# Ledger of designs, part 38: miniprotein binders against q9sl92

Target 1, 330 residues: q9sl92
Amino acid sequence: AMESDASCSLVLCGKSSVETEVAKGLKNKNSLKLPDNTKVSLILESEAKNLVKDDDNSFNLSLFMNSIITHRFGRFLIWSPRLSSTHDVVSHNFSELPVGSVCVTDIQFKGRGRTKNVWESPKGCLMYSFTLEMEDGRVVPLIQYVVSLAVTEAVKDVCDKKGLPYIDVKIKWPNDLYVNGLKVGGILCTSTYRSKKFNVSVGVGLNVDNGQPTTCLNAVLKGMAPESNLLKREEILGAFFHKFEKFFDLFMDQGFKSLEELYYRTWLHSEQRVIVEDKVEDQVVQNVVTIQGLTSSGYLLAVGDDNQMYELHPDGNSFDFFKGLVRRKI
Key: E = the ipSAE of ESMFold2; O = the ipSAE of OpenDDE; V2 = 0.75 times the mean of E and O plus 0.25 times the DockQ between their complexes.

## First folded at step 23 (miniprotein)

Design p5 (at its last look DockQ between E and O 0.95; V2 from the best seeds 0.86)
Fold by OpenDDE base, look of step 23:
Structure p5 (fold): chain B 330 residues (1-330), chain A 118 residues (1-118)
Amino acid sequence: as target 1 above (330 residues)
Amino acid sequence: SEDQIRELADQLRELVDEFQRAVENGDMDRVKELFLEIFYLAYAILDLARQLMREAFRRGDEELYREARELMRIAYELIDLAFDFLKAIKQGDLDRAQEILQDMRELADRLEELVQES
């Protein structure tokens, strides 16, 4: 089968004149590349209006850009109708893009998940990745929790502003999003250390309007409010960047501790009993612990029936993340 | 409930008065603590509003819907004011910080008004 050299079209969009000039500069230099050497075609938003047929199901650049009131995040947008991975676009071009740049696609066919899992994104998914910089490497692992929280609050914010009953998106540690016991989203963070900073690429997938493979936000909304206007991907993404900028600033100023209470109200794991494995004298012993929260390093904190506190570590071998936990006394 | 909204209004006034004292004393650590208290108070108002909104939809109750919408507006305004306050303090703009504290007091008054109209 001819791997059709299907050129990937990247539409560059800027919120202001500053980001628009960056878009022109990138186009003129043809500086954006994909890791698989796929041929990239750079198009400015002003030129794309003639190319984007009125497919009512495409990401509406103008709707999103009009919603952006942030100072640092989401002001430079790359959109494509079809991508291998939004995460590959932002991570491979990190040095060429403004910090806080976002890549969005309508269809992602090689999306990265955690632990080599592929995130499949049919039409109706919100799939995006964005960039940020961090200086303290110790707190870089915690950014995924801030992102997860910002997504859950963004969905509620859109419902609230529309005068709709809120959708209760919950966090399954470490980086999955659930509604009514079904997975509706996931977060992937990757980082590279460069020029005395951590270059963090954050990928998010959220089932907004896709009925498969599990459920979506709009299916849940229709169950609560059948006559309601549906949630748009652009609205959720705009609300996300507004929430994320505030939470990120608070996180950087006061640490993750400032957000822990809100995180624990949103996660699934309060007082959850889990079985963990210990190695005692080369024997594997199973113990039950109760999840209490997160450690400062971002691991699960749990208490044993002995009232000892433990940090839970993944064994790396279990498909069931909660069955593959080893306790470490702290 | 009406009693919950009154309690939230009273708590907001108390926290604003503590903020005023912390600013006057130059106690920036206390200002950061009080920010978190106001932040989570705003989320408590928002959670109540979200519960009332769900109940309004379940009952088809337009009055409860209007009440829930007003509570929600107050909660979002309070969150924005809390972040704007921290920004003003970090910038050394004490005049703006005092204006924001007054705006927060007006939000407490709006919470009480909402209970009196019900």
Scores: ipSAE 0.853, ipTM 0.940, lowest interface PAE 0.5, mean pLDDT 90
Fold by ESMFold2, look of step 23:
Structure p5 (fold): chain B 330 residues (1-330), chain A 118 residues (1-118)
Amino acid sequence: as target 1 above (330 residues)
Amino acid sequence: SEDQIRELADQLRELVDEFQRAVENGDMDRVKELFLEIFYLAYAILDLARQLMREAFRRGDEELYREARELMRIAYELIDLAFDFLKAIKQGDLDRAQEILQDMRELADRLEELVQES
């Protein structure tokens, strides 16, 4: 266990005068809280010159904000050089922040468990969380797939805009991002139901320029275009919100069906044959199934050799798609 | 490559004509279907451009690079026009919708010009 006397400084930045006035109001109230009772100090961007340094490869707030052309998402930014969780910032302060607010950090860590070491994201990783509202709970689980798709397309969009070869980021169902068989990112969605709406918080981690633990986007790009300028976290985040806002609008207007074909072109599993392994009493039972897509509720749809439909759930199964194995979690 | 680009240009012209007819008939379900067809046509153009860009870097081919760049510009503009068209129709702004359809026809012309230059 650890007693926390640490303080946390959050820099607030708005795209326009509307968001800047919100930031001033939040600072005056000093009402943002963290679940671990860390004391929070709110700092306006105009006051934070010592914390916002390009020389340290810190997140460049002006570069990001200048790139934003969205109407809802990414227009209010919360940044800190080091945070325990960007997700906690936006989810625990959902009602105090404009919907669509984003929290970014350069380094993310978790509080220590009773016996575990602290796990941190390395510098160069794009770590962010943002918020949205939805009214139809039946489609809330599908938002993670919309986010995953928007991340993969944002990376390609930045490469395209810069005249660079694309990085083929693939989706490993349900919420992982891969390049060349190595994990480069992941998505976390949580929601609460309040006042007849779902308050949705989305967390994303993406290995843009970090040397460890696996690979990063810039390492892949270097292999294809050694003399190119590298991708910046700020460019990718801006491109993400531009793409996500369009995909989210389409998703809300026409359902996930409208994005489904693009999603299946981007994921790793089209017509993949896998073995579903169960323990039934004292025996291991194996069934060969072929992945068909997603159910309307967002679970994995497969068909067995017996032509029976199988619905595979992320929390009820252990997945090793590179070995073609799916096991029930016990 | 030339045959692929020419086919994409022909498909775009056909879809724009169908857009115009669907709007004149007030068939909003058809407009949404056609939006998706153009959306995925734009991604087909973009996928081609992305493959050409990789090849251009592998070969050091400046002409292939320029072709890939122009295809990318066309694809991104087409995506933006498709979203703007759907918005214009939902708002009942038929003058803007007609302007957007004309802009899409011009993109088909730009695709044809790339075939001539290749």
Scores: ipSAE 0.812, ipTM 0.928, lowest interface PAE 0.7, mean pLDDT 84
ESMFold2 (binder alone), look of step 23: mean pLDDT 83; pTM 0.828

